# Ledger of designs, part 8: VH-VL binders against IMP cyclohydrolase (purO)

Target 1, 198 residues: IMP cyclohydrolase (purO), of Methanopyrus kandleri (q8tz52)
Amino acid sequence: MYVGRFLLAGKLEDGTPIAVYGVCSRSFSDRRIEVREGAAFVVPEDPSYITENPYVTYTCARIVDEFLVLTNGAQTDPIADKLESGVPPREALVSVTFAMDYEHDEYNTPRISLITDGETFWLGRVAPEEVYFRVMKPKDGEGYLLSVYGEYAEVPSKPNMTLDREDPLECDPVPSFEHYVCSVIARHDGGRWSLEAR

## First folded at step 21 (VH-VL; from n5 with light chain S92N N93S)

Design p5
Fold by OpenDDE, look of step 21:
Structure p5 (fold): chain C 198 residues (1-198), chain A 122 residues (1-122), chain B 108 residues (1-108)
Amino acid sequence: as target 1 above (198 residues)
Amino acid sequence: QVQLVQSGSELKKPGASVKISCKASGYTFTRYYMNWVRQAPGQGLESMGWINTYIGKPTYAQGFTGRFVFSMDTSVSTAYLQISSLKAEDTAIYYCARYKGNYWETEWFDPWGQGTLVTVSS
Amino acid sequence: EIVLTQSPATLSLSPGERATLSCRASQSVRSYLAWYQQKPGQAPRLLIYDASNRATGIPARFSGSGSGTDFTLTISSLEPEDFAVYYCQQYNSYPPYTFGQGTKLEIK
């Protein structure tokens, strides 16, 4: 199944909070994720094409104190900035994602956003036909998957998964996903978030 | 309206170079990949490759490396195809065509330029 | 590489008749298939996308069907301006996307 971009969030069986932002593409595989300074960026695989063009590079992950922010586009930084300024996570996620709306390209690409402090997970998706926001407190071994397209995008029911792995990196890619390109995996260890690109 | 307008026909000698332009209008040039398609006389359509207008990255299909160069000028919303060391077999109509899609997904071609005939003859 | 094979190579019909053009893929392309029309001396024009959706401005007599590996373009009643070359294109795989070799629809 092709999902485009996806967010996976929850807790491993041992209680470890994890979150993943993943990139799939039917058309292109020349993308990578770079992690630096408590953030992750989607960039061209060939660094010679890295520019300030927002469509060349965008922030997909930011750590703000106890919070982790993952999104599929330009909403990452605004959400993180609100958190940094003391705006509650629910408000930060909903206000920014909703205001920015879906991407008004010919695909009307939905925006997906996640905030988590390791205990509570705030998810949202804004698409032309649907606006979706949810607050969850996953149990050990419970995960949630939200995607731009496909089964985990438009189904009204809660898209959930079982996270039975001890290594977050083994949870990515999700086997059912087609045309996997890259991802960033966040793990909450010792009260701190860490980011790893894959 | 979305439109692609290409430069006029070219007549060149073998060994010469040609540069075809494709000017886009009616949409944001840098938000849609631009594809180049070759059609030899009486033949079918051949994808030559495309340029990623987001970053200026060209990708060439097999058989179209070396002498073929994709480029662009965002200030005038124009894509270019340059062919060097022209050969008789390069005689064809060359089309630019916009990829439907976004940064992550491209699909069909729409719209097409009107085509540019390049004739290589001694 | 996904190969698209169109059939027949040439189709000779008269105005008013029904035309059925085939496009077969070497492997599944799901519904990611487009049809183009190219009239003599003109650039290709998009007719159908996603196997069965008519592009804007395309007459209702044109229809596309199929999924997976077998696709059909149907012209219910041929008009004089419909005599042209038709190409299918898949976009299920990574680009560059492949075209069929074309079907020439000529007047009998």
Scores: ipSAE 0.621, ipTM 0.868, lowest interface PAE 0.7, mean pLDDT 93
Fold by ESMFold2, fold request of step 22:
Parts: C-alpha cells; structure tokens; sequence
Structure p5 (fold): chain C 198 residues (1-198), chain A 122 residues (1-122), chain B 108 residues (1-108)
C-alpha cells in the first residue's frame, strides 16, 4: 500500500517507547535522513544539492529535553521552539500546526506531527478536510500509525498496529508500504531519546 | 539584497543604558536567528548569544546573562541589544549577525551588521 | 567548550606572495568551520564555510581546507586589499559559537 510519509508511535512489547518518521515517495527516491546531535533532517542523497525548499530539505525530528518532536515538514522547528520556551506539548502542537495549516503544495498535503516524552504521546493531522489532535498513553506492544495517505490517514482513536518486533520497521503493516525511501527511528532508553537513521 | 543596518555610535557615562538596533531587510526575519557579537578595542570576536526570531526567546552566552537583554520587533524586522548599568569595560563595537543555517543545516554568520561603537567613559 | 587556536598571530608578507593561515580546534569540529575577513573599521565578511566552500562573491584566490581539528586558509597571490585580520569560527557545538583569536595579515 502507498501511505506517503508516516508516523509510528507506541511501545515495544518490552515497554520501550519508540517513534518512527518514515518517507515513502513516488517522486523523492533520492533522499535520506541525516542525524545530528538531537535532531534529524531529510536531505538529498548528494549534499551538494541541498536547497531552501522546505518540501525537499527539512527538519523531521528534534529532541528538546525529554521531549521528542517528529513531523513531516517545516512545523518541526516551530513546535520544538515553543517547547524550549516552556509551552506545554498540547498547546505547542495545536497552535503551531493549526496556524500553519496543511502543506500548500500541488497536492495540499496534510501535515502530520508527534510530540512525546515517552509516556504521553500527542498526535496531530492537519488536512484540507479535517483537523484532528489526540493524546494517548500506549500500553506495551501498542502502536499508533498515522500516514498522509491511505488506510491510516486518520489520527487513530485506539491502537491500530502491534509493535511485536524489536525493529519497528518490521511490524505489520510497515513491510507492505510501497516506495519506501528512508526513516528515522527514535528510542527512549535510559530516560533519553536517541535517533537512528535508516 | 540581504542587509543588516545598525543604529549609530553611542557615547555614554558609567551607569547609563544603551539600546542598539539592528534592522534586517531582504529576507524573512523570523526564519533565521539573530546573533550579537562583541569586539572590545584591539580584541577579537566574542559571541554574546542570540535571539530566536520565531518566538522571541533570547539565549545568552556565559558571562552575558545579567545586564544584557536581547529583544525584537517583528513588525519592523528589527532586533535589539540593550545594555544596562554600563561599565567602562563595555566599551566595544557590537555587531548583529544573521545565524544563517541551523534551520537549513548550515550555521555560519552571514550577513553581519556594520557594527555599533559604544564608548563608556567618565 | 571548543577552543580555536590560530597561527601565526601576525603574518608579514608582500603583495603577490602566498599566505597560509592555520586554525586548530581543541576537539573535532568535523567540517563545521568558517573563515572571516575583517578589514580595519569594517565588519567581518564571510570567506569560507564548511571548511572549503567559498562564499558568494569571494575571489578564487581564497581557498580553505582541512577537517577534524586542523584547518587552513590559503590566499594564492596576495592583493593589497587582502591585508586584514582573519578569524576562524566553529559551529559544530551549539552556541555559544567560538572564534579563533585572529591572524593579522600585514604588509612586510
């Protein structure tokens, strides 16, 4: 199935909090994710082609103290900046993404966004047809999958996948996603978030 | 054309205050942080910290947390440095510099303002 | 905190000569290093970013090299306008960004 860009949030069966931002694209197969201290960026495979276009090159993850911000676009940095200033996660998520609205690209692409401290997860989708935000506290093995397109293009009201593998990219339905390009996996271990590019 | 234009030189007495302006043009002010850099007479460059122009949050380098205040007015694309309780040791040129690139994965300073000389003498 | 040490402190050369300026970091800054030129009475101007890339409008006689802890700015053939103070700056560690103490390039 083709889902576009997606967020996966939850806990592995051993209780480890995890989050994933993944890119599936029919048009952007020459992209990767670069991890720097406390942040991750979607960039061209060849860094000499870095551009100011926020739909080609953008921050997709930032760690602010115990919080992880994970999104599909330019909203990552403003959300993280609000968290740095002491704004509560719910307010930071809602105010930034509602004001920025959906992506005003050729396809009016929805913005999908996540904030988490490893116990509480704040998830949001802003699209032309709806704006929806939800807070959840996943139990061990519960996964919440939110995508731009397809069957998972709604903020789930309850778990919609099971995180039964140590590698979250191997958990159903992720292996069935078409046109996969790259991802970043965040793990909350020892009280800290860490980022790994795939 | 991207430019940073600072207010003119200031001559002050110890104990006074000064407020330096840095007006940006040719780019979207809120997409880049603004840094302040001090250069004392005959000395090198010293970063004082920056202001996050997205939200107006200042961050001060060690040694600059007391009498130094960064602020901004986004309606006129202007950053400000205020120094209170001026001391003779505050005599320096103060530069603003655009923090070009951490949002876009590059982080040098470009452009720089022309500098504002503050002289503090009895 | 990363310390940048520039050498020499002063370099006396004539127009037409080749200048080589060094910057050494106390810890690796990978390639996140910039070079600036400051002429008397003027603000610093960006010359080189990411260790080796010339900024827009900078003449080809300026080149940068190095990575990790050792960096070099080279001016292949000095012109009269090149006599100035040169600073390196690292941006590998989130602020405060640190500058080297400067190298003064002066007419012999």
Amino acid sequence: as target 1 above (198 residues)
Amino acid sequence: QVQLVQSGSELKKPGASVKISCKASGYTFTRYYMNWVRQAPGQGLESMGWINTYIGKPTYAQGFTGRFVFSMDTSVSTAYLQISSLKAEDTAIYYCARYKGNYWETEWFDPWGQGTLVTVSS
Amino acid sequence: EIVLTQSPATLSLSPGERATLSCRASQSVRSYLAWYQQKPGQAPRLLIYDASNRATGIPARFSGSGSGTDFTLTISSLEPEDFAVYYCQQYNSYPPYTFGQGTKLEIK
Scores: ipSAE 0.000, ipTM 0.429, lowest interface PAE 16.9, mean pLDDT 86
Fold by OpenDDE, fold request of step 22:
Formats: C-alpha cells, sequence, structure tokens
Structure p5 (fold): chain C 198 residues (1-198), chain A 122 residues (1-122), chain B 108 residues (1-108)
C-alpha cells in the first residue's frame, strides 16, 4: 500500500508515548530526515540540493516544551511558533492547518498535523472534501495512523493499529508501506520528547 | 515541576467580598483551562466551573452564577475567583485545578492548588 | 446530570490489607472516570485517570478498573499513608464534571 506521508501516534504496550512521521515517495527517494536542536527536517540526501523550497526541504517535527508537533509540510513551524507563544494546542493545530489549507498541487495533497503532550493527542486533516480534527487518549498498545493517501487517509475515530512492538516502524501495517524512504520517531521519556531519524 | 499556589486563608463577614488567587508555574498558563472546586466543611468536592485561560472566557456551573466571578491575569500566570455578597454557606475550601488535556471537553484535574479556606462569620 | 455513588461510605482496614472501593454512575460514563486521593488538610491528588491509567508517581499498588457504570479502585496492600478520602469523578458529560460523595478509608 502506498500512503505518501503518514503520521502515527499512540502508546506502546509499556505505556510509552510515541509518534512517527514517515515519508514514502514514488518519485523522489533521495530524502532523509535530519534531527537538530529539537526539530526534524526532511532534506535531500545530497546537501547541495537543500533549498528553501518547502516541497524539498521542510520541518516535519518540533519539540516545544511538553509538546511535540508533527506535520507533513510547511504548517509545522507556524504551529510550533503558536505553541511557543502560549497558544493552546487545539487552537494552534486548527488555526494554522485550516488557514494554510490543503496543498494546491496537482494532487491537492491534504495537510495532516499532530500535536501531543504524551497523554493527549490532537490529530487533524485538511483536504478538499473534509476538514477534521480529533482528540485521542490512547491506551497502552493503541495506535492511531493517518496517511495522506491510501486506506488510512482519514482521521481515525478509534485506534486503527496496535503498537505491539518496541519499534513502531515494525508494527503493522507500517512494514507493508510501499516506497518507504525515511521516518522520524518521537518517544516520550521522563516527561521529555526525543527524536530519532530513521 | 507543575504546581498551583493559592492565596492564604480568608476571614470575612457576611455581605463582604473575597478574591482568591491561583498562581500557576512550571507550565504555560494559557495552555490549560483552570477549574474551580468548592469543598464545604466535612463535605465532598463540588465543581464550580472553569475559565478558558487563552481567551479569558469563564463558564459557571449551576448554582455558581451571579456572585461568583472567574478572571485571570496572564502576565503573572494567575487565575482569580471572586465571591461577592458572601454568605455563611460560602464557608469552604476553594481549590483551583488545571485541566489535563488542553482545552478538550473530556478531561481530568491535575494538578490541584493547595486550597484556600474562606470563612464567613458574623 | 450524572450522579456518582461511592461505596462504602467508610472502609475500616489495617495496613497490609486489600482495599476495594466502588464508584457507580447513574448512566454510562464510558471510561471517562478519575480517582482522587485526599488526605486530611491536603488538596486532592490524582490517582487514576480514564478508569485504569495510573497517574505519574502513583505507586503500583493502586489500580483502577471498570467501564460504563461500575468502577473500582483497588489498593492491593495498604500502606499507612493510604488512609484518606477517595473521590471518583466522571468527565463523560460536558463540564462541570461531577464527583462521587467520597469513601473514607480509615485505620481499623
Amino acid sequence: as target 1 above (198 residues)
Amino acid sequence: QVQLVQSGSELKKPGASVKISCKASGYTFTRYYMNWVRQAPGQGLESMGWINTYIGKPTYAQGFTGRFVFSMDTSVSTAYLQISSLKAEDTAIYYCARYKGNYWETEWFDPWGQGTLVTVSS
Amino acid sequence: EIVLTQSPATLSLSPGERATLSCRASQSVRSYLAWYQQKPGQAPRLLIYDASNRATGIPARFSGSGSGTDFTLTISSLEPEDFAVYYCQQYNSYPPYTFGQGTKLEIK
């Protein structure tokens, strides 16, 4: 199954909060994720191609105090900035994602956004046919998967995957994703988020 | 460490007013609703309502309209409860408590302030 | 309005014993139930949220179970510091949320 981009959020069986942003691409596999200073960036593998083009290089993760922000595009920084300024996560997530709208590219690519403090997860999707935001409080082992394309292209109303492994990327259906390129895994430990590029 | 620190005990006469403060620290004040809970002597906990600390909008539970006013000052990360026209039955410990979950409707309270005793006696 | 009824009103036990506290809702609150502990002269402290999740720093001897209308707080082996009043709270409905009347756990 091809999903394009995906967000994964939930808790492992041991109660560890996790979140993942993953990149799949049929056309551009020369991407990697770089973690730096509490943020993660999708960048070309060749540093010489790093540009200000938000479709080539963009922030996909930001840690802001107790919060983690994950998105599939340019909305990451504005959401994080609102959080830094003291805006509550609901307002930050909704206002920015909604205002920026879906991508007006040839595919009308939806924007998917996530904020979490490790206990509560705010997930949203803005697409041409739907605007939807939801709060989740996953139990141990429960995961919420949202993708840009494919079977998981809607904000789930209930857990739609089980986090039954230590590595979220090994949990079904993630291993079945076609044209997998890279991911960033966020883990909540000791009240703080950490980022790992994969 | 996240904590709420409330103002000290108050002794008031009937008809007077009191204003209780609840100062938040260890987190961004405007990111969480602040709740108020009343506990009369020897009684249980009673929800009074809450304030949206981002926009400053108060919501009062039934029975707590009119004489009760929720307010805030974001510059000092402090929420306030004002009770006017105090009555003997207002004698109670008043707690502030933070919503856990950030501005969603289904949330629990954590943490709690240490409470403020208000005694109304002639 | 959802009414929470706790039982028993008072529970007298000794250290080391198992304590079982009940909270019943007048209608389903799904899993949106929290338990609080209040010691004399202190503010309530969150023990359990979402019926069965232990709050940060809460000892493993505390556990919550149940869904819908019937909930239980269990203390597997009582410690001296566990003797207090315990409240349940539902947050299934729109705020303000309702509390049970409390169960006093006292030393036998």
Scores: ipSAE 0.035, ipTM 0.636, lowest interface PAE 3.4, mean pLDDT 91
Fold by ESMFold2, fold request of step 22:
Formats: C-alpha cells, structure tokens, sequence
Structure p5 (fold): chain C 198 residues (1-198), chain A 122 residues (1-122), chain B 108 residues (1-108)
C-alpha cells in the first residue's frame, strides 16, 4: 500500500512508549533522516545539496523537555518553540498546525503532527477536506497510525494497529508500505526520549 | 496558461554539441521536476531522466549517463539539455515535460514542450 | 523494472466506431497509470491519469479503466481528430518511469 509520510504513536507490549515518523515517497528516494542531539532532520541524501534553505530540509522531530514533537514538515519547529515558551501541548499542536494549514500545492498535501510526553499523545491532521485533532493514552501494545494518504489518512479514534514487535517498523501494516525511504524512531527510556534514524 | 517553450531545431555534424532550452511559464518553476524525453525517428517515447528544479540535482536514466547533461537557470525559469560528442543515433526529437506533482510526489507528465528536432548528419 | 506492453500495435477503424486500447504491466502498478495521445508532428498530450480520471479539457468520449496489471483506454465514438498514437505510462515504481511502445489508431 502507498501511504506517503506517516506517524505512528503508541506503546510496545512491554509498555515502552514509542513514536515514528516515516517517509514513503514516489518522488525519487534521494532523502534521509539525520539525528542530532534532541532533533531529527529530513535532508538530501547527497550532502552536497544540504543548504540553509528551509525548503530543501526540514526538522521532523524535536525533543523539548519531556515532550517529543514529530511532524511531516515545517510545523515542527514552531510547535516546539511554543512548547519551550510554556504553551500547553494541545494549544501548541492545534494553533500551529491549523495556522500553517495544508500545502496549497497541486496535491493539497496534508499536515500531520504529533506531540507526546510518553503517556499522553496529541495527534492531528489538517487537510482540505477535514481538520481533526485527538488526544489518546495508548495501552500496552496499542498503536495509532496516521498517514498523509491511503487507508490511514484520518486521525484514528481507536487503536488501528498492534505493536507486537520490538521494532515498530516490523509491526503490521508497516512492512506493507511501498516506496519506503527513511524514518526516525523515538523511544521513551526512563523519562527521556531518544531518537534513532533508519 | 501553463506552457513549456523549447528552442528551435538543430542540424549538427557528428562530434558537435547542442544545448536545448525549455522555458516554463504560468507556474512556479521550482515546484515541479522537469523531465527530458527522447523520441528517435519512428520510435516511441523514452525517458532520459529529470532535474530536481528546487535543488538543481539531475538524475539520468540508464544509458544517458555521460554525454547528456541537464541543467537549469531558475532566474529565467528555464531547463537545459546539453548533448556533447553528438552521434548519428542522437538524431531525435527531444521533449521537455513537467512532472505533474510536487517535490514529494511526481507522477505523470503535463505539460509537454513542443519538441526540438536534433539532426546529426555528416 | 516494470514493462508496459500495449496492444494492438495498430488499430484500423472508421469514424463513429468504438476503439479499445490495451496496456498490460509486468507487475502491479495499482492505479498509477496515465494515457497520452500524440498526433502527427505534435507533442504528446495527457488524456487520462490515475487509470480513469480525464485530464482537463479531454472530451467525455475518452475513458480509462483497469487497475493492477491490465488497463484499457476506450474511445466510445471516434472523431476524425482521434486518429493518433496512444501511449500508456506507469508511475508506481521509480525509476525509471516507463512508457508502453504505443498503439497507432488509424483510419480504416
């Protein structure tokens, strides 16, 4: 199945909170994710094309104190900045994602955004046809999958996948995703988020 | 109106070079990849590759690495195809075509340039 | 690589008749298939995208159908301007995006 970019939120069966931002793209797989302390970036695979231009690269993950922010675009940094300023997660997620709106490109690309402290997950999608934001508290083994396109292109009201493998990328339906490029996996270890690029 | 206008036909000798231009109008040039397509006499359509117009990175299909160079000038919304060391088998119509998509999703070609005939004759 | 095979190579029909053109993929391209028309001396023109959606300005007599590996372009009642070469193209698997070899629709 083709889903484009996706967010996965939940807890492994052992209770470990996890989140994933993944990139599937039919538009040439020339991108990767680079992790720096407390942040992850989508960048060109060829380092000679890495620039300061925000339209060439973007932050896809940022850790702010106990919070993790994961998004599919330029909204990551403004959301994280609001959290740093003391804005509550719900307001930071909703105000930024809605104000930036979907992309007004030929595909009207939706924005998908996630904030979590490991127990509470705030998930949102802004698209031309719908705007949905939801809070959830996953139980052990519960997963919530949200994508730009396809069967998971709506904020789930209940768990829609089971996190029954230690590697969340091996949990159904993720292995079925076509045109996979790269991802960042976040795990909550003893009260702190850590990031791993794949 | 979205339009691609190519430079005129060329008559060249073997060993020469040619540079074909493709000027875009009616849309934001950097939002869509530009593809180059070759059609040899009596043959079908063959994708030569594309250029990412946002970052300027060319990608060449197999068989088009070497003598074929894609480039661009965003200040005039123009893509270029340069063919060096021309051979008789390079005689063809060369089209530019916009990928109908953004930098995340590229799909079909719309619009196409009118084509540039390059004839290589001794 | 995905190979697209079009059939027939040549289809001879009269104005007013129904044309049916086939495109078969060597593996599933789901619905990511486009059809182009190329008239003599002209660049290709997009007719159908995503297997069945008509491009802007394309007359209703053109329709596309199919998914997976088997696709059909139908022209319900041929007009004189419809006699051309038709190409299919897949964009499910990158790269290279591939074209079929073409079907020539000619006047009987």
Amino acid sequence: as target 1 above (198 residues)
Amino acid sequence: QVQLVQSGSELKKPGASVKISCKASGYTFTRYYMNWVRQAPGQGLESMGWINTYIGKPTYAQGFTGRFVFSMDTSVSTAYLQISSLKAEDTAIYYCARYKGNYWETEWFDPWGQGTLVTVSS
Amino acid sequence: EIVLTQSPATLSLSPGERATLSCRASQSVRSYLAWYQQKPGQAPRLLIYDASNRATGIPARFSGSGSGTDFTLTISSLEPEDFAVYYCQQYNSYPPYTFGQGTKLEIK
Scores: ipSAE 0.000, ipTM 0.515, lowest interface PAE 11.2, mean pLDDT 87

Design p5
Fold by ESMFold2, fold request of step 22:
Structure p5 (fold): chain C 198 residues (1-198), chain A 122 residues (1-122), chain B 108 residues (1-108)
Amino acid sequence: as target 1 above (198 residues)
Amino acid sequence: QVQLVQSGSELKKPGASVKISCKASGYTFTRYYMNWVRQAPGQGLESMGWINTYIGKPTYAQGFTGRFVFSMDTSVSTAYLQISSLKAEDTAIYYCARYKGNYWETEWFDPWGQGTLVTVSS
Amino acid sequence: EIVLTQSPATLSLSPGERATLSCRASQSVRSYLAWYQQKPGQAPRLLIYDASNRATGIPARFSGSGSGTDFTLTISSLEPEDFAVYYCQQYNSYPPYTFGQGTKLEIK
């Protein structure tokens, strides 16, 4: 199945909170994720093409104190900045993404965004047809999958996948995603978030 | 209205070069890739590749990595195809076509330029 | 690379008849398949995108169907201007994009 970019949030069966931001792309398989000091960036494979264009490079993850922010675009940094200023997660997520709206490109690309402290997960999608935000507290083994396109292109009201593998990328339906390029996996272990590029 | 207008037909001798222009109007030139498509006489459509109009990076299809150069001038919303060391086999109609996609998703071509006939004969 | 094979190579029909044109992919392209019409001396024109969606301004007599590897363009009642060459194109994978070799629809 083709989903484009996706967010995966939840807890492994052992209770470990996890989150994933993944990139699938038909056209731009020359991307990778680079992890630096509590942040992750989608960058060109060749760094000489790094630019200020948010469609070519962007921050996809930032850790702010106990919070992890994961998104598919330029909203990552403003959300994280609000959290640094002491704005509560709900307000940071809603105010930033509602003000930025969906991308007004040819495809009206939805913005998908996640904030979590490892217990509470705030998930949002801003699209031309809907603006939807939901808070959830996953139980062990519960996963919530949100994508830009396809079957998972709506904020789920209940778990829509099971995190039954140590590697969340091996949990169904993720192995069936077409044109996979790269991802970042966040794990909450020992009271802190860590980031791993794949 | 979105339009692509190409330069006029060319009659060339083998060994010469040609530069075909494709002027875009009715949309923001840098938001869409520009593709080049070749159609030899009596033959089908053959994609030559494209240029990323935001950063100016060309990508060439297999078989078009030598004498063919894509370029652009964003100040006049124009893409160019240059063919050097022309051969008789380069006789064809060359189309530009706007890629109806974005940097994250592939799609189809719409609209097409009217085509530029290049004839190479001794 | 994905190869698109169109059939028949030539289809001879009369105005008012129904035309059925096929495009078969060497591997699944899901629904990411477009159809173009090229009239003599003209540039190609988009008819159908995403297998079944009509492009703006395309008459209802044109319809597309299929998914995976097998796709069909149907013209329900041929008009004189419909006699042209038709191409399919896939965009399921990274460029270069692949066109079928074309089906010529001609007056019987």
Scores: ipSAE 0.000, ipTM 0.491, lowest interface PAE 12.2, mean pLDDT 87
Fold by OpenDDE, fold request of step 22:
Structure p5 (fold): chain C 198 residues (1-198), chain A 122 residues (1-122), chain B 108 residues (1-108)
Amino acid sequence: as target 1 above (198 residues)
Amino acid sequence: QVQLVQSGSELKKPGASVKISCKASGYTFTRYYMNWVRQAPGQGLESMGWINTYIGKPTYAQGFTGRFVFSMDTSVSTAYLQISSLKAEDTAIYYCARYKGNYWETEWFDPWGQGTLVTVSS
Amino acid sequence: EIVLTQSPATLSLSPGERATLSCRASQSVRSYLAWYQQKPGQAPRLLIYDASNRATGIPARFSGSGSGTDFTLTISSLEPEDFAVYYCQQYNSYPPYTFGQGTKLEIK
């Protein structure tokens, strides 16, 4: 299955909160995720492609105090900024993602956004045909997968994957994703988020 | 209407250079990558490479490095192909063709420019 | 690199006949395959995308089928204007993409 981009959120079987932003691309395998200063960035492997253009390089993850923000585009920083300013996570997620709307490109690419404090997860999707935001509190082993393309291209109303492995990228259906490029894995430990580029 | 209009035919001597233009209209130029295709007389379609119209970064196919330069001018929604040190074997029709896709995907070609014939002859 | 092989190289038919053109990929390209038509002295024109979707304005007599490695372009009843060269192209890999070598559909 080709998904393009995906968000994965939930708790491992041991109760560890995790979140993943993944990148798949049929056309561009030369992408990587760089982690620095409490943030993660999708960047081209070729430094010459690194520009201020948000379609080439963008923030996909931000840690703001107890919160983690993951998104598939330019909404990451605005969401994080609102959190920093004291805006509640639900409001930050909804207001920014909704206001920025889906990407008016050839595919009307939906915006998918996630905020979590390790206990509560706020997940949202803005697409031409649907605007959907949901709050969830996953139990141990429960995962929520949201992708841009494929059968997971809707905000799940219930857990739609099981996090039964230590590595969330090994949990079905992630290994079946075609044209996998890279991901950032966020893990919550002791009230602290950590980011790992994969 | 989405359209690509290329510059006219060129007749050049060996060693000379040529610059072909491809003007896009009917869509946002910077939102679609642009591909260049060469077709020698009586031959098939040969991909030369493409330019990332978001940032102006070219990617050249094997065999099209060195003498071939992709560029663009966003102010006039135009992509350019420059060929230097022309050789007889460069005689061909050159097409620009828009990629279907978005910022992370390239797919089929649509539309195509009408083509530009470049003839290199002594 | 994914190689596309078209067959036959030349197909000679008469108006009204059914034409079947083949495009085979060296490895699976899923359904990410396009067909183009090129008439003499003209630029290629998109006929089919995603293996089976007709492009806008393409007559219903044109149809594409197949997935994975084996694809077919069918013209149910040839019109005089259909005699041209046809190319397939895959886009399940990384650009720049390659084309098949083409099938020339000529009038018998």
Scores: ipSAE 0.525, ipTM 0.848, lowest interface PAE 1.0, mean pLDDT 94

## First folded at step 23 (VH-VL; from n5 with light chain R30K)

Design q1
Fold by OpenDDE, look of step 24:
Structure q1 (fold): chain C 198 residues (1-198), chain A 122 residues (1-122), chain B 108 residues (1-108)
Amino acid sequence: as target 1 above (198 residues)
Amino acid sequence: QVQLVQSGSELKKPGASVKISCKASGYTFTRYYMNWVRQAPGQGLESMGWINTYIGKPTYAQGFTGRFVFSMDTSVSTAYLQISSLKAEDTAIYYCARYKGNYWETEWFDPWGQGTLVTVSS
Amino acid sequence: EIVLTQSPATLSLSPGERATLSCRASQSVKSYLAWYQQKPGQAPRLLIYDASNRATGIPARFSGSGSGTDFTLTISSLEPEDFAVYYCQQYSNYPPYTFGQGTKLEIK
């Protein structure tokens, strides 16, 4: 299935907290994710095409102290900034995502946002017909998948995938996603987050 | 109103070149991809490819590489199709069509230009 | 490459009658299917997108249905201006997007 962008959050079987932001696109397959200075950015493969246009280049991940922020758009930095200022994760996630609303493009593209400290996960979605935010504490092997389009285009009330592989991108249903482009994988180890572009 | 206006009919000899224009109005030109479609006389529609109007990157369908070049001029919101080394089989109506969607998805075509007839004859 | 096969090739009907056009895909295209109308001497016009959504300005007599591999365009009561060629198009895969060969709806 085609999902567009997706967020994956949970714990591997060994208890390692992980989170993933992935990009699928039928139009912009020439994108990659670049990791630098505790953040991840979606950029064109050809650096000459990097622009300030938020639909071409944008921040998708930010590490702020013990927190990781993953989103599908311009809400990443504002959320991270609130966290840096000491705003609680729940408030930071809800206030920014809600205020920025869904994208008013031809598809009214929903905004999806995630914050986590490795133990607690805050997940939210803002769409034209629905606003939904949840707090989750996944157990070992439990994953939560949220996508912009397709079957997973809703905030799950319970784990909707199993993280039974060492690589979260190998866990079903991620391998079945159509038009896969790139992802960033965040892993929590020793109280610190690390980012890996894939 | 969103519309695409194409240049007029062309009559060319084999081996010559032609450049068709497609001027967009009523919307931000760089926010939507522009697709080109060929229709031979009495035949169906063939997707030729598209151009990313924001970065100027063309993508060509199979069978439309080499002699076909997509280009654009953002200053006048115009896309161009150039065909070189024209052949008799290139005789067709060529359409430009805007992709509907966003920056992540381009899907159906709307609207269409009125079409440009290119006739290649000795 | 996904192949779209439309049927029938030609459909002869009278004004006021119901028209049913079929489009079959060689493999699933989910709901990523559009219908276009092309009148003689004119460019194609979008009728339906995402299998069942009517485009802006399209009369209610036009409707689309289906998913996966089988799709249908229905015109509930034909008007004189509806006699044209109709094309289906899939956009489920990366380009090139493919069109059906078309169905000619002609007046009986």
Scores: ipSAE 0.018, ipTM 0.554, lowest interface PAE 7.2, mean pLDDT 90
Fold by ESMFold2, look of step 24:
Structure q1 (fold): chain C 198 residues (1-198), chain A 122 residues (1-122), chain B 108 residues (1-108)
Amino acid sequence: as target 1 above (198 residues)
Amino acid sequence: QVQLVQSGSELKKPGASVKISCKASGYTFTRYYMNWVRQAPGQGLESMGWINTYIGKPTYAQGFTGRFVFSMDTSVSTAYLQISSLKAEDTAIYYCARYKGNYWETEWFDPWGQGTLVTVSS
Amino acid sequence: EIVLTQSPATLSLSPGERATLSCRASQSVKSYLAWYQQKPGQAPRLLIYDASNRATGIPARFSGSGSGTDFTLTISSLEPEDFAVYYCQQYSNYPPYTFGQGTKLEIK
C-alpha cells in the first residue's frame, strides 16, 4: 500500500510510549533524517543540496521539556515554539496546524501533526476534504496510525494497529508500506524522549 | 500556456559536443522536475533521466551516466542537455518533458518540448 | 527494471473502426500508467493518465482501462488524425519511468 508520510502513536506491549514519523515517497527518495540534540530533520542525503524549501528540508521532530512534537512539515517548529511559550498542547497543535492549512501544492498535501507527553497523544490532520483533531491515551499495545494518503488517511477514533513488536516499524501494517525512505522513532524511556533515525 | 521550447537541430561529427536548451514558460520552472527523453531513428522513447529544478541535482538513467550532463539556468527558466564525445549512435531526437507532480509525487510527462534532432555523421 | 510490452506492433485499420491497443507490464504498476500519441515529426502528446483518466482536451473517443499488469487504450471510432504511434509509460517505482516500444496505428 502507498501511504506517503505517516505518524504512528501509541505504547508498546510493555507500556513504553512510542511515536514514529515515517517518509514514503515515489519520487524524491534521496533523503534521510538527521537527529541532533532534541530534534530531527528531514534533509537531502547529499548535504550540498540542503535548501530552504520546506518540501525538501524541514524539522520533523522537536522535544520541548516533557513534550515531543512530530509532524510532516514546516509546522513542527511553530508548534514547538508555542509549547516553549507555555501554550497547552491541544491549543498549540490545533492553532498552528489549522492556521497553516494543507499544503497548496499540486496534490493539496495534508498536514499531519502529533504532540505527546508519553501518556496523552494529540493527533491531527488538515486536508482539503477534512480537518480533524483527536486526543487519546493509548493502553499498552495500542497503536494509532495516521497517514497522508491511503487507507489510514483519517485520524483514527480507536486503535487501528497493535504494537506487538519492539521495533514499531515491524508492526503490521507498516512493513507493507511501499517506497519507504526513512523515519524517526521516538521512545519515552526513563522519563525522557529519545530520537533514533532509521 | 505552459510550453517547452527547445533549440534547433544540430549536425555534428563524431567526437564533438552538443548542448541542447529547453526553455520553459507559463509555469514556475523550479516547481517541477525536467526529464530528458531520447528517440533514435525509427525507435521508441527512452528516458535518459531528469534534473530536480529546485536544487539542481541531476539523476541519470542506466546507460546515461557518462557523456550526458543535465544542467539548468533558473534565471531564464531553461534546462540543458549536453552530450560530449558524440558517437554515431547518439543520432536521435532529444525531448525535454516536464514531470507533472510535486516533490513527493511525480507522474507522467506534460508538456513535452518539440524535440531537437541531433545528427552525428562521419 | 519494469518492462512494458505493447501489442500489436502494427495495427492496420480504417477510419470509423474501433482500435484496441495493449500494454503489458512485467510486474504490477497498479494504475500508474499513461498513454501518449506521437504523430510523425511531432512530440508525444498525453492522452490518458492513471490508466483511465483522459487528459485535458482529449476527445471522448479515447479511453483507457486496466490495472496491475494489463492495460488497454481504446479509440472508439477512428478519425484520420488518429493514425499515429502510441506509447504507454509507467511511473509506479522510483525513476526512471519506462516506456513501451510503441504500437503503430496505420491506415488500411
Scores: ipSAE 0.006, ipTM 0.531, lowest interface PAE 10.4, mean pLDDT 88

